# Miniprotein binders against o43061, part 43

Target 1, 338 residues: o43061
Amino acid sequence: YNHSPEIQRSVYTLTGLAPSSKMAFVTMLTVRAANGENEVENTQQDWYYNSTRLLVHRLVKFKPTKSKYPVVVLAMKGIDQWKLDQLQEDGAIVKVVDPLYAHEVVDDVNDIALLDSRWSMMFTKLRVFEMYEYDRICFLDSDILPIKKMDKVFDVHQLSYSKDSVLFPPTLFYKPRRSIFWRRFTEEFAAYGLTRDDLYPYVFAAVSDPGMWHETPPPFKDYFNAGLFVFKPLKAHYKRLMALARFPKLYDNANMMEQSLLNFAYNSAGAFPWESLDWTFNGLWARKNDLPYLKAVHGKHWQPEGSLGYDEDTSKLWWDAFQEMQTYHDQQRNADLY
Below, E stands for the ipSAE of ESMFold2; O stands for the ipSAE of OpenDDE; V2 stands for 0.75 times the mean of E and O plus 0.25 times the DockQ between their complexes.

## First folded at step 17 (miniprotein)

Design s3 (at its last look DockQ between E and O 0.66; V2 from the best seeds 0.00; counts 0 for: pae E 2.3 > 1.5)
Fold by OpenDDE base, look of step 17:
Structure s3 (fold): chain B 338 residues (1-338), chain A 83 residues (1-83)
Amino acid sequence: as target 1 above (338 residues)
Amino acid sequence: SRLASEVSLLLFLAAWLIRRAERLLKKGDFEEALEELERALQWLQSALELARQLGDEDLIREAEDLLRKAEELIQDARQLAES
């Protein structure tokens, strides 16, 4: 019985979350060594830092995209203090976090599909799940550019377990890397030292990942991009997530890093199916035809022509946005001098 | 250093604008090219000042070279716009 993801969603009662003052946008700034080898030519520029600044600028300062919610930058330990100070000046709350190394999270690192320097710290993003001071967080990758107001991204539901559901218990399937056979995974909360009541209600919403160039609108896929998600930080969910993280065999040997884990943990066929956000909050593989609809574009838009995922229109959009930010800072510096 | 990084960024951005302006000039978009070149000039002036404060001769030279290029293109753009 292929329990369609739609059937599993009917097991849950959707309740709207009231607006909370304790909502935040959160991004992560990692040390360059964590960003992988494909950082292009100009070894002098930290493009992820620059993109993080632009994200902060758009959410804090730039009127068309300015949010009423705070922006937090989770900075990995080892980031230069002057970068942290600048992000604070830009209006971000900076929080320094220790990395999560793969060998600290995973029982057997050999179960990870790719063992390189980039993958060693892939779980550092999971530190956002420890931000219990907030009722809801929208996490954004630093290569997301807001182009419209994004505040409505927090208009998601909390999911409660319906006792009246006659549906079969959630069952996930996984295929170990060296196995030709699929295996069944039935989640036992007691194995985590948790009850069902510890885990519900929950909030987890994300945008479907098209995976490549697409039509407008993109087709829905039952797989989400981990570059933007809205959730409620809960100790029980962090504990569960870290328990699952121990076993890469469950989540495609971490082939897509933390995205593989999150898509397993919040699988549509599982106990905690993800809520679909409107595609316009995370414009992946965006082109000109998408731009009128999008609230944000997602990609390394600073990269030159010939780069994977390069698009002239989104590249121009990013550089024009970056130019506006620089102009804003130049004007402020000049105003402080007079 | 923070200062060196800032200078390098300004130089990079200015060079990018100059390249875009060159494409605009080839398309006949002289007014838009001038606006971008004027912005590039401002960033290059800032970069040059900061590079001088840093005492980095390589960054100073790069800033001066880009300034000359921007000024030449501004003159070209003005001549083309008046023709």
Scores: ipSAE 0.243, ipTM 0.672, lowest interface PAE 1.5, mean pLDDT 88
Fold by ESMFold2, look of step 17:
Structure s3 (fold): chain B 338 residues (1-338), chain A 83 residues (1-83)
Amino acid sequence: as target 1 above (338 residues)
Amino acid sequence: SRLASEVSLLLFLAAWLIRRAERLLKKGDFEEALEELERALQWLQSALELARQLGDEDLIREAEDLLRKAEELIQDARQLAES
């Protein structure tokens, strides 16, 4: 793991924020048919809707994990209105967004490793980068379950370059699928209509993805999981992302969809290295030994035994959380009747 | 519909509790198994009431089948815990 010599970190504290600073947690709810996993394994229920409700409940209502920041659900066009209404009643700000289709993003869809109509909307998560009304966003996949307070996730560095540093041409590195050699891609910001000053300072932080077989705490890997990340929405960075997205060969043929793109765009060796968040904010492949430390668990824990990554302890955790949510709503109904 | 989705979700929750109770019985943890089964009965009663409001015969049958399974396991667990 290596930071670019042109990047200088600075301390960024929540206590130093301007009075107009706006923070938000943002999640996304997609159409059930657009998520191939749900179409096959979860046809009896919209589990992403159920999981989104639970995430909203844990950040808005459940005292042990409740946040002081607003929670926004980006709902893809086509979600049933009653689901949107329920999420708003649960306390979320609901915004409907158009999908972002792969054919609108990339120059040649044949450069994408898996051609499937179900994956044609794989870049829709990038809509979160257009939410310029917020000063800092923590995006969370809908299958993340907070189990402790999450608000400190926003306490990350603003990243800049030093005026005294040797400025190199902005260069990214990538490894074509059939090569053992890394290749160079040099960016020309002027081709995007940008200058270097438009792109700095920036914020981008995420949790390292340790893989399924890890110790507690997991070892660092220089590859982050895009299920949770903290960033400052900036027009220049969105323009850059969309420019890079055109060429899937640069980011492993989109093998991991938008995660591949983001890891390429914020590669630790490039001009905009990602910052590593504390692993406890995004508990990937969690097991019993991880749970006392975690602030959130990440996974489809509603799924039955036999599913990839199934764990009895995280399954119980999820269903206990769901039972608490149902009890909460039953109690609110009874209180409203009396 | 929304109500049908709620009933189905409660049935999944109850089924999960029943399967957990079965594992607890195999471990010999009869009292914890009984606690989980009682929770399952409570959710199943709620699901059955909603299924009847809907008039959905498939959901009613699923709820009744799970109730029967839970009651049988409760009887078995009580006999094992008392012996």
Scores: ipSAE 0.479, ipTM 0.830, lowest interface PAE 2.3, mean pLDDT 83
ESMFold2 (binder alone), look of step 17: mean pLDDT 88; pTM 0.861

Design s4 (at its last look DockQ between E and O 0.86; V2 from the best seeds 0.00; counts 0 for: pae E 8.1 > 1.5)
Fold by OpenDDE base, look of step 17:
Parts: structure tokens; C-alpha cells; sequence
Structure s4 (fold): chain B 338 residues (1-338), chain A 83 residues (1-83)
């Protein structure tokens, strides 16, 4: 029986989650050393910090995109205190977190496709799964720019299983880097010291990754971008995720870092298929034609012409947004001086 | 320092606007160029003041150089718009 992702999804009952007061937007700010050498980061500017500030500004202060939900910045230990203070002044809740190093998470680091500084800290994003104080989190990469209100991103379902449903055992396939043969993985929750009841109901929703320039709307792919996802923090799911993380062979040798892991853990053919969010919440490879539909654009839009993924319209949009933020702060500073 | 970083960012932003304005001028969009240059001037004035407070002579010099460039381009843009 070819467990098509469609059949596996049909076994689950979709239930709407009631609105919770404990919902948050969460982003992560890393130290530069974690971003890898290949970003020609103009050595003078911390663009990830600047982009994080802009994200916070859009969600907290800028009226057209202002959210009713709190914004949390998970700041990696080692970030300058003045940056943390500024983000707090911008209206973010700042939470300092210790990094998760690949060698602490993975049984054999040689199973990681790329052993560089960027991959050494790729699992730090997984710290968001420990935020049990919230009922639902929308994680956003710091290079996401809200252009419309995003509060509806939390309108996702929780998945439960019917006891009367014949749950087909989830079968995933993986190909170790040095193997010609695909291997079958059958997930056993008991191996994690968990039951099904510990793991359900769950929430996990994300946007399909087009992977390249696309038409409007982008084509759906059964692979999601890990730059924006909505989930319910659960200890059982963190435990499961960390257990799977031990074995990069399961998730394409971490070729796309934590995104590979998450796409394995929440695979459409697995026990916990991801829910598809509307593409407008994560505008990847966005161009002018996408902008009327988008609620957010995703990319390093501060980069100059000639950069990979550069687009004139989205670049202008980002810089105009950044200018508005600076204008806001200048006005506040001047108001405090008089 | 926070202050040095703020100055550097304002200078970068202003320089970016100046470059954008130069492209607009080459395209004959003098009105848009003037708007960008006026914004650049505002950032440069803020940067210069903060650089002076910091006492960083290099940042002061950079701010002053960019101010001169922006003022020259504003004059050019006005002349081209009136012609």
C-alpha cells in the first residue's frame, strides 16, 4: 500500500484551535559568526540585527502591520547588550538562549553534509520548540518583512487522530549520502519514551517553498520553507524532534539545515503531516506581481544589485520600510529632547 | 558602540539614497531624485551631529563628505529640472 501523503492526511481530524491569549510571533537573532563566511556581510553593518529591528517595528509599532500579539526575539548568547536593549525599546520581548551546537545534537557530525560555521549552529532555531509558555507560536526568520497584517497566520488547525480510524503506519524513506539505496523508516514513538497520546493533538503549519523564481501564484510543492511556521510548543514534540535530529541520515544529511529536519519530522507521509499555510504569509522569491497578494516578503532585501535573489521592487520595498523605521525613531528621539 | 553603529548606519543609508538618486537623475526623474537627496541630507545631518557627540573624526569627515556630495547633486537636479 503506497501510503500517499493524501491518504495519510485523510486519517487525521482537523479541529480549529480556539483563539488563545498566549500566542506570539518569535524571531531569532544570531551572532554573526553563526551566519557563515559566505555572506559578504558588509563588515560594518549587522544586517540581521537591522532586519530584526525592522521586523519588530512592523509588528509592534507600524500601524498598517501592527499585531495584537507579542513579539519575542530569541537572542543567542553573546549578542551585545545594547542590541538587546534596543530591541526591548522597540517593543520586543527579548529572551537570551544558549546555542545548540551540531556536535551536541548529532550522534555523528560526519553525517552532516556541510561542516562549516553556519551548520555548526543550525539547530539553535530549535530552541523555539521549548517555548512552552505559549499555546501557539509563529516563528519568522529575521529577513521576513511584514507588508500587511499577519495576525491571521494563527488561524490554523490542530490535528488529532480518530480512534476509529485505521491509522496506516507512517513510512518515510531516507537515503544516506553514501548509500545508493533508499531505506525505510518506520517511526516508533516508544523509542522516544512517548505514546501517541503524548504527541496528539499537534499544530504545525508552514508555506510551500517554490525554491526559485516563480509565477503568481507560486506552484505548490510538498516541501515547506522553515523561515515561517506556526506550531504548538509541546515537550513531547521537542523530545521527538531532538531524537530525530540525532540522525542526519534521516533528513538529507541536513543539506538544508533545520529545514531538512523539519520537513522530515513533519513530512506529509509521516505521522505528523504539515498543514499548508496560504503562500501570501511567506513571499519567497517575490517580485512585483506577487506584492499585491503578499502579507510578507522573505529575503535579504538589503543586498545590492547583483546578489542572488536580488529584485529591484522588493529591494525598494525593504529600504523604504527601513527608512520609515528610522524616521519613526528620529521623531521619538526629538520628542524626548523637547 | 551603539552610537558608532548608529552613525555608521545613517551614513550607509544616506550613501545608498545618494546612489539611488544618481540613477534617477540619469533616467531624467529629477523630482524623485530630489526627494531622495533631501532625505539623504536629513540622515547625514543626524549622522554628523551624532558623530560630533561621539568625537569620531573619521565619521565626522565621512558625514561631511557625503553632505557635500548630496548638496552638489541637489543643485544639479534643480538646474536640470528648471531647464
Amino acid sequence: as target 1 above (338 residues)
Amino acid sequence: SRLASSVSLLLFLAAWLIRRAERLLKRGDFESALEELERALQWLQSALELARQLGDEDLIREAEDLLRKAEELIQDARQLAES
Scores: ipSAE 0.422, ipTM 0.789, lowest interface PAE 1.1, mean pLDDT 88
Fold by ESMFold2, look of step 17:
Structure s4 (fold): chain B 338 residues (1-338), chain A 83 residues (1-83)
Amino acid sequence: as target 1 above (338 residues)
Amino acid sequence: SRLASSVSLLLFLAAWLIRRAERLLKRGDFESALEELERALQWLQSALELARQLGDEDLIREAEDLLRKAEELIQDARQLAES
């Protein structure tokens, strides 16, 4: 189990596997203009919508990857109704959410390393932490493609804090990873109106982000990818996340937006260390040698050869999957005619 | 509209299959190229029918152009496979 060396590390205790109860896969669909790489291109296709449909299809209908758990699409307000209707017909539970704008979340937007109109809604993914009706959520970015059964992703631990440690009477110290300004940060639960019993036990698990092309398996890095994570929605942790979000300088000036925030909030040396999921649940920078092991491939695989992160084998896999989805729907349409 | 988006998706998928078939033909894999082209024809026929329902002249023209390209490639591939 690899953790980055830090000045201060929290001690935590596994309190047992997460209980089986109301589980869900959750993804988010944003407006095309807020999705990044497509905002300046004249594309005839909404690829984030198409990718969301494929993710839903793979978890709801496609037998080799079908889940026994519900799939929820959080759709940002302003998505065309016919897209929401189609996702519901595809078998998703669709919930409309209001965006979270950076100006509403942070105290000083100038502390954000790169902010323009495309990024103004960068914290909207945090809405998933408000879904208290579920006991466990696996969040997935819409550009994740399941290629094997995913349901074991929920085999994660409840985590807690050792009372035997003398290092943690009400003040917690940690050094932010990737900060351009090194300093100690003190997190005091009382400042949030919270107690330890509000915050522990918790669940938060994610896959280490290799950040670049890699061997198989990728090397562990003590920095997780926020494209897939498993957690228990807790009011106390949502309050804590929103409080931390106010100060982008704590999390590398939001250089990787919400991923920077979550890595700070669940830093392995802090009060709430993340649990490392098996790398095969979130195949980042994936190539042919990874594919026999992966349960999911993560990337904008619709992009053409020459795009950053393009790989011929994962591109073919994605397009074959997309074609299989289209064939499924054509077959259902023909069956309905007879 | 939803119908226009559906036509555009089918045309994009068909164009992708045609490009893949062209690469297969360059490699001499004529049987695989024919399989991809026949799938492309299926998508193009669906797209053309929907484009006509829309009355969208640009989408109709695109579908017809891709149909012609796919049919030409099919003919080429069959001639080569028959050596």
Scores: ipSAE 0.012, ipTM 0.593, lowest interface PAE 8.1, mean pLDDT 80
ESMFold2 (binder alone), look of step 17: mean pLDDT 89; pTM 0.866

Design s5 (at its last look DockQ between E and O 0.01; V2 from the best seeds 0.00; counts 0 for: pae E 23.7 > 1.5, off the site)
Fold by ESMFold2, look of step 17:
Structure s5 (fold): chain B 338 residues (1-338), chain A 83 residues (1-83)
Amino acid sequence: as target 1 above (338 residues)
Amino acid sequence: SRLASEVSLLLFLAAWLIRRAERLLKRGDFESALEELERALQFLQSALELARQLGDEDLIREAEDLLRKAEELIQDARQLAES
């Protein structure tokens, strides 16, 4: 296998984009809003912080993978200040954001079966779409480990609406989870205070999610993983995303959190199809045969043998990377002494 | 009138799925194209049955034309995937 099939964008005009001086990698560091001092939860949170540090290190300091673009950590309010300070010393731009609560986003909170911190963390991730100071952003989950240069991930297309399309107004036909019936969703842009020209052109690219162990390369699935995506922050699209978020039933009650919402909003059958990135930028369910091709591995590789998705080779790779980062910082501490 | 509206919706959906499948075939995504075409067949079979119940010759012909197109694309996709 040389590559996965590209997502079909047959109804739209594609325009390749040149590099911009305002491109950035962005990751998010969240806090669990659970009450009490759950020791297991606190330990889990520390590993998310550690993986965020490793991601920053790999994009900022580690020469084999470092980027020429800035790395931004979008930190949810409530993260300890010393963690924010450390990420700044590691070379990240740190921006604190206020959470978005379900009651501020969803029209009928009774449509949500569970009101807890997971919904707040999901909605707060939408803040990344408000970073209008950048022309193009590559968002990555903090449990992604770059193992090769990542900067070509920004080589994406701008999508324009084709006047030849017979699917106007934009109508999405989709099958909800656990249904044998197809449904229709017709989007009315005027209800958002928007026109078609406000919403086109746009940029949204992501990697297909194989969902399980796979051969090399993985087969294409028309469902992307929200752990890595490249987009242009646009006010019209943020308004659209917030409007869609009001109705969790549209995106399977966030069965896969923000991934459900984004796959609905950028469904390949709808008005704003996603662009398929090369699979090597987001190595899901990765094993030894994938590693020579991958630019990044994605997973909670710090977890022990027996954990879901555990693989001996990627686990070793992650721990070797973590140890290299610790050695780097020890050396920097010593170099600051005279 | 209600049956005619239902048939028209099913034909619209099927035609849309067929156009998507054609584009998927051009890009080499035969698996996704076959999934879209199988769904189109289900809607077309329903549309044709309802069109016959309604006795609308134009809707019957449209459903039959789309069904033939979908079946041709399925055969094309299977041959290309085997090659």
Scores: ipSAE 0.000, ipTM 0.122, lowest interface PAE 23.7, mean pLDDT 80
Fold by OpenDDE base, look of step 17:
Structure s5 (fold): chain B 338 residues (1-338), chain A 83 residues (1-83)
Amino acid sequence: as target 1 above (338 residues)
Amino acid sequence: SRLASEVSLLLFLAAWLIRRAERLLKRGDFESALEELERALQFLQSALELARQLGDEDLIREAEDLLRKAEELIQDARQLAES
């Protein structure tokens, strides 16, 4: 029985979520692991910090992209206080979080595909799932640049389980790294100390990842990018996610870090299929032809020519945006001096 | 320090704008080059002031060097635009 993702979606009743006052944009600022060799990141500039500031500026201050929703920066413990203070001055809510180390999450760290310093903290992003004070969160990677208003990203559905569905139980398949054979995984909620009622209704929506340069619009792939997602923080879902996280063998040995885990946990063939957001909310591998449609572009657009994923038009767009932010701050500083 | 980081960022941004302006000048886009150079000057003035407050002689020197370069390019761009 081909558990086509389409058949599994028919099991769920889509209900529109009522507007909530407790919605937020959330990004994460991490401490750079010192020993990450290969990013010849110009050692003098914290581009992730700079990009985080730009994201905050776009959502809080810049009129064309200004949101009515709060912006939260989850800052990893160990970030310089002056950076936190600056982000707060930029209008973000700053929340300091402890890192979530791979060895604390995973039963066997040797099951992780890559054991480097960057991968050791890959799960820190999962701290967003503990933000139970919000009804909905849109998580954004710090290298996302809003270019239009993004507030409609919260217009997602709540999925409830239909009792009248005569469908086969959700079944996932996984391939252990050293195995030629696919294995079947049947999820038992009782193994997590959870019931079905604890887990439904749920919200999880993301944008399909094209994985490479693409035509406009990009083709849909049943695999989402973890750089932007909308969800409802629920204790049951965090508990489930952390239970699954224990076993990298289930999610491609974390080959794409937390994205592998999330794509497993919210797999289209599983109990909690992801909802597809409009591609315009997360412009991956964006080029000039995409820009008229996009609400945000996603990438390390500060990188020079010759970098992987470099595009002249998106690079210019980012630098012009960064310049506008800097001009804004210079004007504010000068106004405070007179 | 926060202040040193801010100065370094302003200098970096100004230098980037100057390089972009140089490319624009080579393409004959004098108006766009002038706009970018004027923005570079503003950042460099801010950088220089902050560097002076910090008392960092190296950052002051770098800011002054970039200011001179930007001013020279502005003069070149104006001459080319009037010709």
Scores: ipSAE 0.432, ipTM 0.805, lowest interface PAE 1.1, mean pLDDT 89
ESMFold2 (binder alone), look of step 17: mean pLDDT 90; pTM 0.897

Design s7 (at its last look DockQ between E and O 0.01; V2 from the best seeds 0.00; counts 0 for: pae E 25.5 > 1.5, off the site)
Fold by OpenDDE base, look of step 17:
Structure s7 (fold): chain B 338 residues (1-338), chain A 83 residues (1-83)
Amino acid sequence: as target 1 above (338 residues)
Amino acid sequence: SRLASEVSLLLFLAAWLIRRAERLLKEGDFEEALEWLERALQWLQSALELARQLGDEDLIREAEDLLRKAEELIQDARQLAES
């Protein structure tokens, strides 16, 4: 891995994107796959729906975190209409999307590391890459809680290919499941029916994933979390992603689902290196010491004590936020009744 | 149904607040406990009304049980705060 991500980034010209009015926050609400046995999620509550509502509330209504940008909820087909209506009432733009089934995306589903029901629709998140009506999208997982204004997340660079840069052939790296050795191949854009000019300039920025509990600030890792990313929707990039998605063997057998694919496609050593966002936009494994810096916390903070990744301070923060939202709606309902 | 889901959520949240308040009372934080109990009471009243509209006897009963508990704890909290 001698190609420092820094050296490869020098091959690209960083140009600031002009402010666009066509920017949006986008989250996805999926149909609850039958949670496997071990999620003691109270079967009565759709926590992902509740968390999505909270995210929408924070970005649309709650003054300290209210954004000037629209919030879109990509809702998977099959979600109850009343949930969609409620999200619209909360101020979201709701767009219903068809799922992307693994068997439709992948040439051989047996190359997927885990063939669970939750994994059958793991690629549905990739539908965000088809939102060509926007110049920039910030995708957020529904378990992200904004705690400060996040509008500056769109202050990312557009990357263009520099003609004066040392022409490194676009290279992709992969490790076959039974191999101890990394393999590399030259990426041939023509194989996707694309030219280089179709693919540049591009925008793709994300936050480094610490992977576990960490110090403040977290250490940088050349691997990003797919729970928050900023990109420019381009048909060429969607085509490329779908072409790469066909072969799970290239992206760790989809061990981390779409995150594996995205980290492969936007590899720091590849033709389209990811831009590092400030860690404060995606507070993974956050604790009390991180909170003063964070703009958002990311996790299933509704889970009880004893859950993986449970933290008392972030749990309290989430519940207090959820209570504020519920209080807001109660007040609105009462105001409409009188 | 939407309404049933809303009732269940309100009951869940109220029960959570009650448990939080019980802990705060043990810690001597009577004023904070009272604040959360009053909020729980409001949600339980809403839940009860909605449950009645649904005609769901189980949800009605649950709401009434939690209301009684919240009211008892409010009285306890007030007595402790005045002492």
Scores: ipSAE 0.367, ipTM 0.754, lowest interface PAE 1.2, mean pLDDT 88
Fold by ESMFold2, look of step 17:
Structure s7 (fold): chain B 338 residues (1-338), chain A 83 residues (1-83)
Amino acid sequence: as target 1 above (338 residues)
Amino acid sequence: SRLASEVSLLLFLAAWLIRRAERLLKEGDFEEALEWLERALQWLQSALELARQLGDEDLIREAEDLLRKAEELIQDARQLAES
């Protein structure tokens, strides 16, 4: 019984807030896989570009939500240069990254549930874990809209391994598809070329995913949304992630892409449990009753009525924010004429 | 202080397991919920013993409250499995 997954969590020591360090908000702007010819995919790319601009604007220019920390856009190679130039003019630090193709990451791409040309680069978000120049990163999907100050999202803990605790083998748990039973996977850090000490202390915090409908505040669910997470970029953790990524059957056949991997790698029952951030930092499936509390709403709110997750109140917030950004840029262009 | 911190960690983890079991019960995964609740009981029994050694009435009360909650959920899970 001393080898139960939950006992592993109990032997690790939580430390307080990290000292002041180099922080950044990071988002990604991706292209589709090798073939992006159809109108629907091109339109979606343009909306992701527009959403990225709005996120940058909200963190850099818009006084009610702007941050004291830099905002970085990781742009996948192949994004048009004028889009990168515009994001830099908007105030972002833009860095071009190479994609991570599924065939470079996993041992057998046939183990991935929904792999096609659109998803062949699904692991490219993992590039954010290589930004070692920062002590803490808050990654945000580009369809997250800050509506209040976000900087407190960095108030997270470092997790250290307790030297005074009983040692247990590091264990992960996974549920094969169509099974009702969880299975055990004991990690061997030496197989990664690492020791246990290489992996601690670490930081990984995210918001619980409450599902499509929830009460306000939502109840905790032991499954996080990878649209927003705060972490310390560490070479050992990136190496671990890439090693685990090889085996999609361990993380639900990558059914939710990198979110499946991250939930497996930072499972609350494993050696590196995730920290639960306050729900208001990532307002999933947000409704009117949530809005007074939320610091950010998350969703494709530009989509029309009838779309999955459409909500009249959050859609209005998004379009009002987008209009404010357009007005800001119109004013800047007019000022340049004087 | 170290002992009180370790009791607090055990109580935190047990509460986490109880919340996981509550979610599983709502999803109809009664066998898995019972497995997590049994683990929570084991950790709560350890935490309660350590809290009693400390003489910390707040920690004792917290451990006892969580134990009662876990036992109630086990009873609920068995009732639901019969229905």
Scores: ipSAE 0.000, ipTM 0.082, lowest interface PAE 25.5, mean pLDDT 79
ESMFold2 (binder alone), look of step 17: mean pLDDT 87; pTM 0.834

